# Ledger of designs, part 6: VHH binders against Prephenate dehydrogenase [NADP(+)] (TYR1)

Target 1, 284 residues: Prephenate dehydrogenase [NADP(+)] (TYR1), of Saccharomyces cerevisiae (p20049r14to297)
Amino acid sequence: KVIGIIGLGDMGLLYANKFTDAGWGVICCDREEYYDELKEKYASAKFELVKNGHLVSRQSDYIIYSVEASNISKIVATYGPSSKVGTIVGGQTSCKLPEIEAFEKYLPKDCDIITVHSLHGPKVNTEGQPLVIINHRSQYPESFEFVNSVMACLKSKQVYLTYEEHDKITADTQAVTHAAFLSMGSAWAKIKIYPWTLGVNKWYGGLENVKVNISLRIYSNKWHVYAGLAITNPSAHQQILQYATSATELFSLMIDNKEQELTDRLLKAKQFVFGKHTGLLLLD
Below, E stands for the ipSAE of ESMFold2; O stands for the ipSAE of OpenDDE; V2 stands for 0.75 times the mean of E and O plus 0.25 times the DockQ between their complexes.

## First folded at step 1 (VHH)

Design n05 (framework vhh_7ubx_2)
Fold by ESMFold2-Fast, scan of step 1:
Structure n05 (fold): chain B 284 residues (1-284), chain A 123 residues (1-123)
Amino acid sequence: as target 1 above (284 residues)
Amino acid sequence: QVQLVESGGGLVQPGGSLRLSCAASGFTFSDYAMTWVRQAPGKGPEWIATIYSGGSTMRDDSTKGRFTISRDNAKNTLYLQMTSLKPEDTALYYCAKGEVYESDFGSYTYDYRGPGTQVTVSS
């Protein structure tokens, strides 16, 4: 069996190298105009570099489109129709809805759609890191097991979700967190607070240090992370709006000195988050 | 039809300053984000900064204290003001049309980039 990778950015390259190191036959491409440069750059690589995605599609039994969500429709429209009968096709985007729409629109009906998302950066050891696998459309029972067998070389903690579950969880847990800390950092910039100011300031320590470090980490991300978590995920828009609404409501209670109402709201949130059921999930 | 031409590079001593310019033509400059990228010999391209059509900027953490991106829509020109230059800043600097993002189509993707202007920082 031959694994095809369309796109040799950070994650595409990580997958190509991991799969070839595990003994899989791997064929890769990136943009055709870069072929000569990439051929020289990857002269010693174990994977086979070809000029375009048509060559990858015609030869592969399993294809991973390792491209950004905003580009997926155009790339699948171009290379998808060249896929073989029975090919398994998936992506590696941070937002799955555009990916699934492109696959359903442009792939031959006899292709299976199983897509993945590694929830870690390209420079970390993949062992123990979360890997989402989405079995969206498979006519062949063997396809899902094949994808699992390929991904086994990453030694990741596999999580099985629908694409709707993936996008909702990303919106609910990650997009709001990024929006909150980006808002905090924007506020610091407006009021001229410098979080990297050190010294023997007694205000730094415990939770304050954690807050500063999380903010700096989020601001260290490339802008495409913000785009993937918020701009291209429709589920994120509603959750970010709810966050903004809730923040405004809490502020209104604080400025109006509505201590009892504020306390009641916070206790309700605490009960929901730290009830028996959620407590069990946090401990295990 | 789209054309980007960088200028302002050269040899400079450590601690010096340079201002790079990028003259754009063949498109409605004010409608597009513009980006500066550099590539040192033997290394991949490194994103420096992007300025959006509205004037907002995104900057790389390693250079944002020393480098400032700006634009003049009336002149269709993009600028990079570089201060406190270090030997590690030696690279070919080029401008690109649009947001240049780290993606799975190479290290960075862009609609068009200029040929670049060489910056050499040495004593």
Scores: ipSAE 0.000, ipTM 0.112, lowest interface PAE 17.9, mean pLDDT 79

Design n06 (framework vhh_7xy4_2; at its last look DockQ between E and O 0.04; V2 from the best seeds 0.00; counts 0 for: pae E 23.2 > 2, placed apart)
Fold by OpenDDE, look of step 2:
Structure n06 (fold): chain B 284 residues (1-284), chain A 125 residues (1-125)
Amino acid sequence: as target 1 above (284 residues)
Amino acid sequence: QLQLVESGGGLVQPGGSLRLSCAASGFTFSSYAMAWVRQPHGKGLEYIATISDSGGSTYYSDSVKGRFTISRDNAKNTLYLQMNSLKPEDTAMYYCAKETYSYEGDWSEYYMDVKGQGTQVTVSS
């Protein structure tokens, strides 16, 4: 069996190396214009580098598209039809709906669709990290078994979801992060008290500074990755709408001096978020 | 000028069905995902469904999942919402909304800026 990876960004490369190290045959490509550069760069790599996704697709039993969500449709449209009969195809996007849509639209009907999403960055060890596996469309049980075997190389914690469930879960990360930082930024801007002005500064360190900066960017309506992801995730739309609505309602309560109602509402939210829950809370 | 015009609302009994339509103009309809939102009287906006630009993907809120179906006809620049098994709780003003992919937008203005006048749906015995 041969694993194909289209896109050699950070996560694509991570997978390529992990699978290669595990003994899988791996064939990879990136943008065709970067072939020569990458050939040199990865001259010592054990995976095979080819010029384009057609070459990957024709030789692979399992193809993983490792491209940005914004490009997934175009890339799959280009290389998807080149998938050999019976190929399993997946991706690594954090928003699965566009990915799934692209697969359904452009892949041959005989292709199985089993997609994945590592819920960690490329610099993080895959061991013990959450890995979502989505068996969207498979004709044979063996297809899923195979993908599971391949993914086992990551030593990740495998979580099985539908793409809808996945997107609901990730929507929280995307939308709530945006909302949170927006709220923080707004608050700081309004009161003119910022983390770095506090006597006890708990925002020491690079990561915290980045968070603050992101917050400020969000507040300033500047481009940021969270907003972009949220926009592309239909599951996030409801959350964003609710956030906007809630914000307005909360402000209304403040203006109307409805302190008790405001308090009750906030406490209810607190209880919902931090109370004891059974099942998959994020799917409600 | 971007324009969305909702229609098809009315009074129905519980368990009944309605089909809403949204006529879009002033933009390339087929290039944008579309959504339905609703607002019960005295309450905030509620997101209920989204459909991708091509119509290949749909998403529903839990409150309407299994009962409502969002669809579109790009040739007619029209968005639809088939509502089955209607409940009194579905009573609201229904709006269609154009999705945006702007990364620099204010979320507070996102749904408010690109919705029509709405169509009233009343579910009552």
Scores: ipSAE 0.000, ipTM 0.269, lowest interface PAE 12.1, mean pLDDT 83
Fold by ESMFold2, look of step 2:
Structure n06 (fold): chain B 284 residues (1-284), chain A 125 residues (1-125)
Amino acid sequence: as target 1 above (284 residues)
Amino acid sequence: QLQLVESGGGLVQPGGSLRLSCAASGFTFSSYAMAWVRQPHGKGLEYIATISDSGGSTYYSDSVKGRFTISRDNAKNTLYLQMNSLKPEDTAMYYCAKETYSYEGDWSEYYMDVKGQGTQVTVSS
């Protein structure tokens, strides 16, 4: 049984190395124009490097597309038709709707679709970390068990969701939360009131330092990943729009001095989030 | 006291249109997302359209996308479903559903709650 990986970015390499260390046969590719350079770079690797995704697809029983979400449709359109009869295909994108659409549009109909999302970065130990597995289409009875057996070497906590459930959770917990802190940073840049424009050692203490540190961590990541999540995930769009609407409504209440209505809204939100707690939240 | 009352169903020929309404009372309608759900005879429930509390965001299942439009009027506490280009496959009991969150112990439960009696839509040639 052979595992194919299309895309040798950090996550693709993590998977390739984990699978080969567990004894799986692994065939990988990246961009064809870099094949000669990559062949030299990975001459000592346990996985087999091939020229393009056609060669991966024709030889693999399970194919993982480890490419950026903005490219998934084009790459699947190119390499998906070369898949063997009954091949299992999945991806690693953090927004599943475009990935599922590409697979349904371009893969042979006899392919199964079982995709994954590691909820950690490529430099984190995988053991105990959440791994989402999405069994979207399994026409062959052994496909799901095979994917589970392959992914077992990661020693992750496996979580089974539909792609709709995954995208909703991701929009709420990852894309929307990061968008809020990115928006704070953008507002600071626009009005030019941020710690590094006022001197490097002039920080607010306590809670404000936590907010600044989270913003710095988010901005140190590749911004196009977060923008891609917001653009490619309809649930993220809906949640980010609701965030913007809610912020505007609260601002209107503050400007219009509607103290009671603001208080009622905050109490409703507190009850929603913390309704089962008794007493002070810090001193339960 | 919470009530959801669906109306506007009926018998329609293929290709026809219907507009369903859901009158809400007993809660602050404008604070909750709402959905339309249908159940064909002898089949399970299908969640077909969802709308945010403000009405700014919508979602449609593939079976109705492009033919059905969900909308709401928060001033009238009413949810709507405009159904165009109706097919025999759209024959079902249609229900509106309210966003519900329950908090029980250390667990939470988030779901769309179906509370009404529904309205029958029949598409027959």
Scores: ipSAE 0.000, ipTM 0.077, lowest interface PAE 23.2, mean pLDDT 76
Fold by ESMFold2-Fast, scan of step 1:
Structure n06 (fold): chain B 284 residues (1-284), chain A 125 residues (1-125)
Amino acid sequence: as target 1 above (284 residues)
Amino acid sequence: QLQLVESGGGLVQPGGSLRLSCAASGFTFSSYAMAWVRQPHGKGLEYIATISDSGGSTYYSDSVKGRFTISRDNAKNTLYLQMNSLKPEDTAMYYCAKETYSYEGDWSEYYMDVKGQGTQVTVSS
């Protein structure tokens, strides 16, 4: 069977190389305008580079759209109709609703829709990292088994979710996390605080060192990741609003010297958090 | 051959204005999002603004929001940056950048595909 990858950014390239190293036949494309440059760049690659997504779609038994969430609809509209009967199609975007809408709208009805999301960046070891697999539309049970067999080479911790569950969890964990640390970094920039120079040494493992490392990780992302998480995912808006509201309420209690109300608020939050993470109460 | 040629920089006093231009050639300009980025002497690249392929969407860094306006003329293959209320902190080499050739975009670093030769903006009394 042939695996097709449309989009050769960092994640698409990671998948292409992992799959070819595992012995799979892999056909890839990216933007047609850059075919000659990509052909030279990947001349020694084990995967086959083709000029456009029509050629990928016509030859592949399983296709992964490794594209930006904002581009998924246009790219699937262009290349999706060229997919073979019985092809398995999925994406690799951080928000699944736009993928599912595009796939349902533009793919032939005989295509199975099984989409994935590696919950890590391209520069980390894939072993033990979470990988979400979403079996959205499948006529054939063999399709799900096939996707699992392909993904096995990543040695990831596979997690099976619906696309609705995925988008909610991503909004709760990834979008809010980004919003919180982008807000924190924006505040540092406005008051010209330089966390590295506050005497917190990374070797001593203080909270400031943890905060700096998370912020650097988040701010290392390309701008469209922030736009996608904050703008494109409606589930994220509710979570970000709740975060902003809670932050404002706590700040108001602090500024007004309402020590008792602040203490009560924090104690309730502590009880909730530690109640959900009972293992943390057993750490020394 | 893909080329980006920035112009319009110069020396200006605080509170002044400048309009930067970027002439693009060698690719279908109307098919790509474009950005302005800057690099102060001895520092890293700083994102300033981006504009979608149609010009229908724009995004700005907090440091320039309300002061700078990004725009484009797809008929002339030209990108613009209108800079108002300039501050000494705006002193930098300004670069025009095209979106990456990847459908995916890259995850780990804020990196734009092609930047031109740049145009120097100096804000000083």
Scores: ipSAE 0.013, ipTM 0.357, lowest interface PAE 8.3, mean pLDDT 81
ESMFold2 (binder alone), look of step 2: mean pLDDT 80; pTM 0.800

Design s01 (framework vhh_enristomig)
Fold by ESMFold2-Fast, scan of step 1:
Structure s01 (fold): chain B 284 residues (1-284), chain A 122 residues (1-122)
Amino acid sequence: as target 1 above (284 residues)
Amino acid sequence: EVQLLESGGGEVQPGGSLRLSCAASGFTFSSYAISWYRQAPGKQREWVSTITSGGSTNYAESVKGRFTISRDNAKNTLYLQMSSLRAEDTAVYYCAKEVTYEISGDYTYEYWGQGTLVTVKP
């Protein structure tokens, strides 16, 4: 069995290296314009580098498109028709709807569609991190078992969802989280006030340390992550709008010195969070 | 799809000036950094200048002080004002929008125009 990776950015490279280290045969490509540079860069890699996705598609039994969501349709339109009969095809984008639409439109009908999304950055240990697996179209029971066997080397916590569930959960949780911390970081940059500098003994372990580390993790991502989580995912808009509305209302109460109304609103929020126990987290 | 169309090239004498334009469509122009590249005959493609969505500019050392990049978001147009042109500035000039092949990738997929030829000759 041969595993194909189309796209050798950070996540594609992570998958290629993990799969080859686990003993799988892996064939990879990225943009043809960079072939000579990539061939030199990965001369000692255990995976095989080829010039384009046609070569990956013709040789692979399982293909992962590790490409930006906004480009997935074009790339699948180009390379998808070259896929072998019975090939399993998936992606690893942050938004699954464009992915599924491209696969259904351009892949041969005898291809199974099983797609994944690792819910972590490329520089972290994959062990224990969440990995979504979406069994969208599978004519062969062996296909789902095969994908699970390949992904086992990541030692991730597997979560099984439909693509609709994936996109809604991502919008409801990750898009709002990113919007909140991007807003905070943008405010710090505009007024040139950064609340964290050294922080080892004096502020280490406080809420400021937690806040700053979350912001740094979010800002370490490329802008494409935010495009995928918010711009490209229609489900994100209402959740981000609700967050912005709530923030504005709270700030208005603070600016107008409406202490009683502010207190009442915060107490209702506290009752909701702690009264609806969904995973209580205490920070000491 | 993304389309980029360069114009404004031509023949000019050493020390002369030209203004290049790049008309963009198919994406939200104001949200992206856009770059100028050039390729001289028999040479590799060379980065010339970039302007960010916020208006910050950066230049290759060979053109710094002589070229000025600017944008008009209302017209979806990128400009390159070239002055004090030299024979070594002779090249096809390309407008480029860069995107990563994948979200956290090291390599950027570029959307290129057809280019506009600039010839500096006495």
Scores: ipSAE 0.000, ipTM 0.126, lowest interface PAE 13.8, mean pLDDT 80

Design s02 (framework vhh_7nfr_2)
Fold by ESMFold2-Fast, scan of step 1:
Structure s02 (fold): chain B 284 residues (1-284), chain A 124 residues (1-124)
Amino acid sequence: as target 1 above (284 residues)
Amino acid sequence: QVQLQESGGGLVQPGGSLRLSCAASGFTFSSYAMSWVRQAPGEGREWVSSISGSGGSTYYADSVKGRFTIARDNVKNTLYLLMDSLKSDDTAVYYCATETYVEYGSGTYTVDYWGQGTQVTVSS
């Protein structure tokens, strides 16, 4: 069996290398305009590089579209119809609704749709990290078994969700997190405050140091990543609105010196978090 | 061999206007998103504006929105920044940069090429 990867960004490359190291036959492509550069760059790679997604689609038994959510529809429209009978097709985007719509619209009906999302960055060890697997449409149970057998090489903690469940959780855990820190950075820029600098770091292990480092990591991404997480995820707006409302309510209690009401609000939140879940620990 | 060459900078009075150009060669210009980035004296680089490969989408930093316009001519392989109502805070070296508008996976495949920059000085 041949595994195809359309898109050799950081995650596509991670998958290609992990799959070839595990003994799978892998065929990859990226933008055709980069073919000569990528051919030279990956001359010693174990995967096969081809010029375009038509060649990947025609040869693969399982295809992963490792492209950004905002581009998935156009790319699947171009390469999806070239998929052979019985091909398993999925994506690796952070928002699944655009993937599912593109796959249902452009793929042959005899293709199975099983999509994945590794909930970690490309330079993180995959072992023990969460990996979402969504079995959206499959003709045979063997397709789902095959995807699991391929993904086993990542040694990830597999989580099985519907695409609706995935997008709701992603909106709450990723889109809100990004919106919160982008908002904080925007506030710093507007009032010209930068509470910590690398030249005067006296806050080792403190929350201020953690806060600044998270903000810097988020701001180091291209704005298209934020647009994909916030604009294209239909659950994101509701979650961001709730965050903004809660922030405004807490601020109102603070400015009015309503210490007891503020304390009660925070204690209820603390009881919800720690009563149902153990605290999160930051590991080095 | 990718080459980006900026021009059009200079000294202007507050409230004045300038037009920056970036001549691109060595790659398929229309296939890449393009950006303007500036660096003020003693400060880090600040993103100013971006335009998609087709020119259909444009993006601006809040500090320049309504005053600056980014444009491209894919026939001439040239990127432009039209700067109006210039302020002393706009004083910086302005750089032309290439970015891909197609991103892959949770990472981004990008070709980052920068020009030599063109100095813009806004002073009384």
Scores: ipSAE 0.000, ipTM 0.103, lowest interface PAE 18.7, mean pLDDT 79

Design s03 (framework vhh_7n9e_1)
Fold by ESMFold2-Fast, scan of step 1:
Structure s03 (fold): chain B 284 residues (1-284), chain A 123 residues (1-123)
Amino acid sequence: as target 1 above (284 residues)
Amino acid sequence: DVQLVESGGGLVQAGGSLRLSCAASGFTFSSYAMYWGRQAPGKGREWVSGISGSGGSTAYASSVKGRFTISRDNAKNTLYLQMNNLKPEDTALYYCAKVEYTESGSTYEVDYWGQGTQVTVSS
């Protein structure tokens, strides 16, 4: 069996190296314009680098599109039709709806669609990290077992979801978090007040230190992470709107000096949070 | 129920132009790569040009590169071949094909369903 990877960004490269180290035959490509540079860069790699996705598609039994969510439709439209009969096709993007739409629109109908999402960065140990596997369309029962056998080399904690479930959870846990901290950073920039000004160690401690570190992590992300988690995920729009609405309501109570109503609202939220997740949210 | 119907052929003088059309039905046209092929009398089939499902990638045989242009209109389920600077050697029956990979995994299968459209180039 041959595994194809289209896109050698950080996660695509991680997968290519993990699969080759596990003994799988792996064929990869990235942008054709960069072929000569990539060939030199990966001359010692165990995977085979080829010029374009047509060559990957024609030779592979399982293909992973490891490209930005905003680009996946165009790339699948170009290389998807070159996929052979019975090929398993999936992606490794943070938002699944664009993947599924592209795969259903452009792939031959005899291709199975099983897509994945490793919920960790490319430089961490994959062992024990969550890995979502979405079995969207499989005409061949053996396809799902094959994907699981390939992914076994990552030693990840596998989680089985529909693409709708994945996108909803991602919007709740990632898109809203990014929106909140991007909003804070934008506010600091607008009013020109930075609590982490160089040399002010007395402002670092407890929640302030955590807040600053999360903000720095989020602002260190490449621009496309914001687009993938918010712009291209319809589930994120409603949830970000709810966050904005709640923030506005709390602010309104504060500026109107409605201390009792504010306290009641916060206690209601506290009861919901601790009633659902007591063991996971108290980090002391 | 896959059906492909070629049209647009005819008699043309060397240096002239023709535009061929292929009307497709019975399948999701935008999901499949399409080929143009040709066969001259007494000769085997020759691949001429190919186009991806989206139209984003094209390829041409060396003999026609720079003279022929393949394109598609997925809204109309139609494949086109614009042929410029025609030569007597381009005389052949032209036909379009839906590209599908075989279950044997070694090659792409190319199915030609139409009678083709005859192109004759003379001086």
Scores: ipSAE 0.000, ipTM 0.082, lowest interface PAE 22.3, mean pLDDT 78

Design s04 (framework vhh_7xy4_2)
Fold by ESMFold2-Fast, scan of step 1:
Structure s04 (fold): chain B 284 residues (1-284), chain A 124 residues (1-124)
Amino acid sequence: as target 1 above (284 residues)
Amino acid sequence: QLQLVESGGGLVQPGGSLRLSCAASGFTFSSYAMAWVRQPHGKGLEYIATISGSGGYTYYSDSVKGRFTISRDNAKNTLYLQMNSLKPEDTAMYYCAKTEIYVEGSTEYYFDYKGQGTQVTVSS
């Protein structure tokens, strides 16, 4: 069995190295125009680099498209039709709707569609981290077990969802969190006021310190992660819009000195949130 | 027809400065991330810096952090690289590159198209 990876960004490279280290035969490609440069860059890699996705598709039993969600349709349209009978195809993007639409539109009907999403960045240890596996279309009973056997080398906590469930949960959790802190950082940059430069714990403890650290953590992500979490996920649009609307409404109440309406709105929100929890959540 | 034309290279003394420009045409410039890469004589390509389509996000290789600044003027369809505190090790052919995101990770090393280049020589 041969595993193909189309796209050698940080996550594609992580997968290629992990699978090769586990003893799998792995063939990879990125852009054909840069094959010679990539061949030199990965000269000592254990995976095989080939010129294009047609060669990956024709030789692989399992293909992972490790490309951004916004680009997956174009890339699958180009390389997908070259996939052989019984090939398992999936992606590794943070938004699944564009993947599923591209796979259903461009792949041969005899290909199985099983896609994955590692819920962590490329620089963290994969062991114990969540890994979503979505079994969208399996005509061959052995396909799902094969994907699980390949992914076992990551030692991740496997989570099984439909693509709709994945995108909804991602929107409700990751997209809104990123939008909130990206908007805060954008505001600081626009105003050019950042009073925390004297050291994290020097003048500001508690909430301010936590806020700064979360902002630094989110801004440490590559910019394209924001696009994948928000731009290409329709579920994220509604969640981000609701966040923006609520922020604007609260600001309007504050500016207009509507203390009673503001207080009532905040107390209702507090009741809802603490009705779901008995207190603060702390994770080790 | 997509074109990228680099300029601004030349001979400079160590510690000096140069500003490279890249004139882009044939595509919607503001919609694409752009990068600078370099190739020293007889060596492979080295990534230098990337800037997002809006100009709001920049990334630099460790070898140039604090010395080089990437910027863009979307009204003029022009990409810039301000190079300060130049070292002999910065001697290379510098290329402007349009990036098309094929991968979920970093776009710094993956280029859809690159220009013909402009030579930077740091010596004395």
Scores: ipSAE 0.000, ipTM 0.117, lowest interface PAE 20.5, mean pLDDT 81

Design s05 (framework vhh_brivekimig_d4)
Fold by ESMFold2-Fast, scan of step 1:
Structure s05 (fold): chain B 284 residues (1-284), chain A 123 residues (1-123)
Amino acid sequence: as target 1 above (284 residues)
Amino acid sequence: EVQLVESGGGVVQPGGSLRLSCAASGFTFSSYAMSWVRQAPGKGPEWVSSISGSGEYTLYADSVKGRFTISRDNSKNTLYLQMNSLRPEDTALYYCAKDVEYTIGSDTYYDYSSQGTLVTVSS
């Protein structure tokens, strides 16, 4: 069995190295215009580097498109039709709807679609980290088990979701969080107040210090991270809009001194957060 | 289809200034983040600066912070790099790049011009 990786960015490279270290045959490519540069860069790599995605697609039994969400449609349109009968195809983007649309549109009908998302950065140890596996279209019963067997080398905690569940959870947990803290930072910049100057920080404790550290982490990310979580994830728009609406409603209650209504709304939110049974989200 | 044409390079003395321009065509300029990347003779590419599609957000390599300013004019499809307090180590071919990364978090791959514009800081 041959595993193909299209896209040798940070996560694609992590997968290529982990799979080759586990003894799998791995064939990789990135953009054809960078082939000579990549050939020199990865001269000592255990995976096989080939010039383009057609060579990957024609030879692979399982293909992972490890590319930017904004590029997935074009790349799958180009290389997807070259996939072998019975090939398993998936991606590794943080937003699954563009992957699924591209795969359904451009892949041969006899390809299975099983896509993944490692919920961690490329520099952390994969052991114990969450890994989402989405079994979207499996005509061959062995395909899902094969993907799990390949992913076993990562020693990740598997989480099984539909792509709709994945995108809603990712939008709500990551995109909303980023939007909230980016909004706070933008507000501080616009009013020209930064609450944590030298000297003042020494007197802040507890939640204030946590808030500052989260803000620093979020603003230390490249804008492409935020774009991926918000701009290229259609599910994020509704979650961010709901966040903005809820924030406005809460502030309206505060401005109007409607203490009882505010308290009732917060109590309902507290009961939901602490009491809701979400059996599909937690796999230990 | 994508075309990037750099200009504004030249020879300048240490402490001098130059303004680089990049005329872009063949894509919706305002929809893409743009970068400047340089390559000194015998060395690999070094990322210098990036600007978001709107122009609101900018990033700089530590080696150029406070000396270089990236900007763009989306109405003219043009990217700029204002270089002040130039040093001999700034000598390089400077490339305009449209950001085309395969994965979020990868800064190693760019869709850039093969031409570049030469900046020499000497004498």
Scores: ipSAE 0.000, ipTM 0.171, lowest interface PAE 15.0, mean pLDDT 79

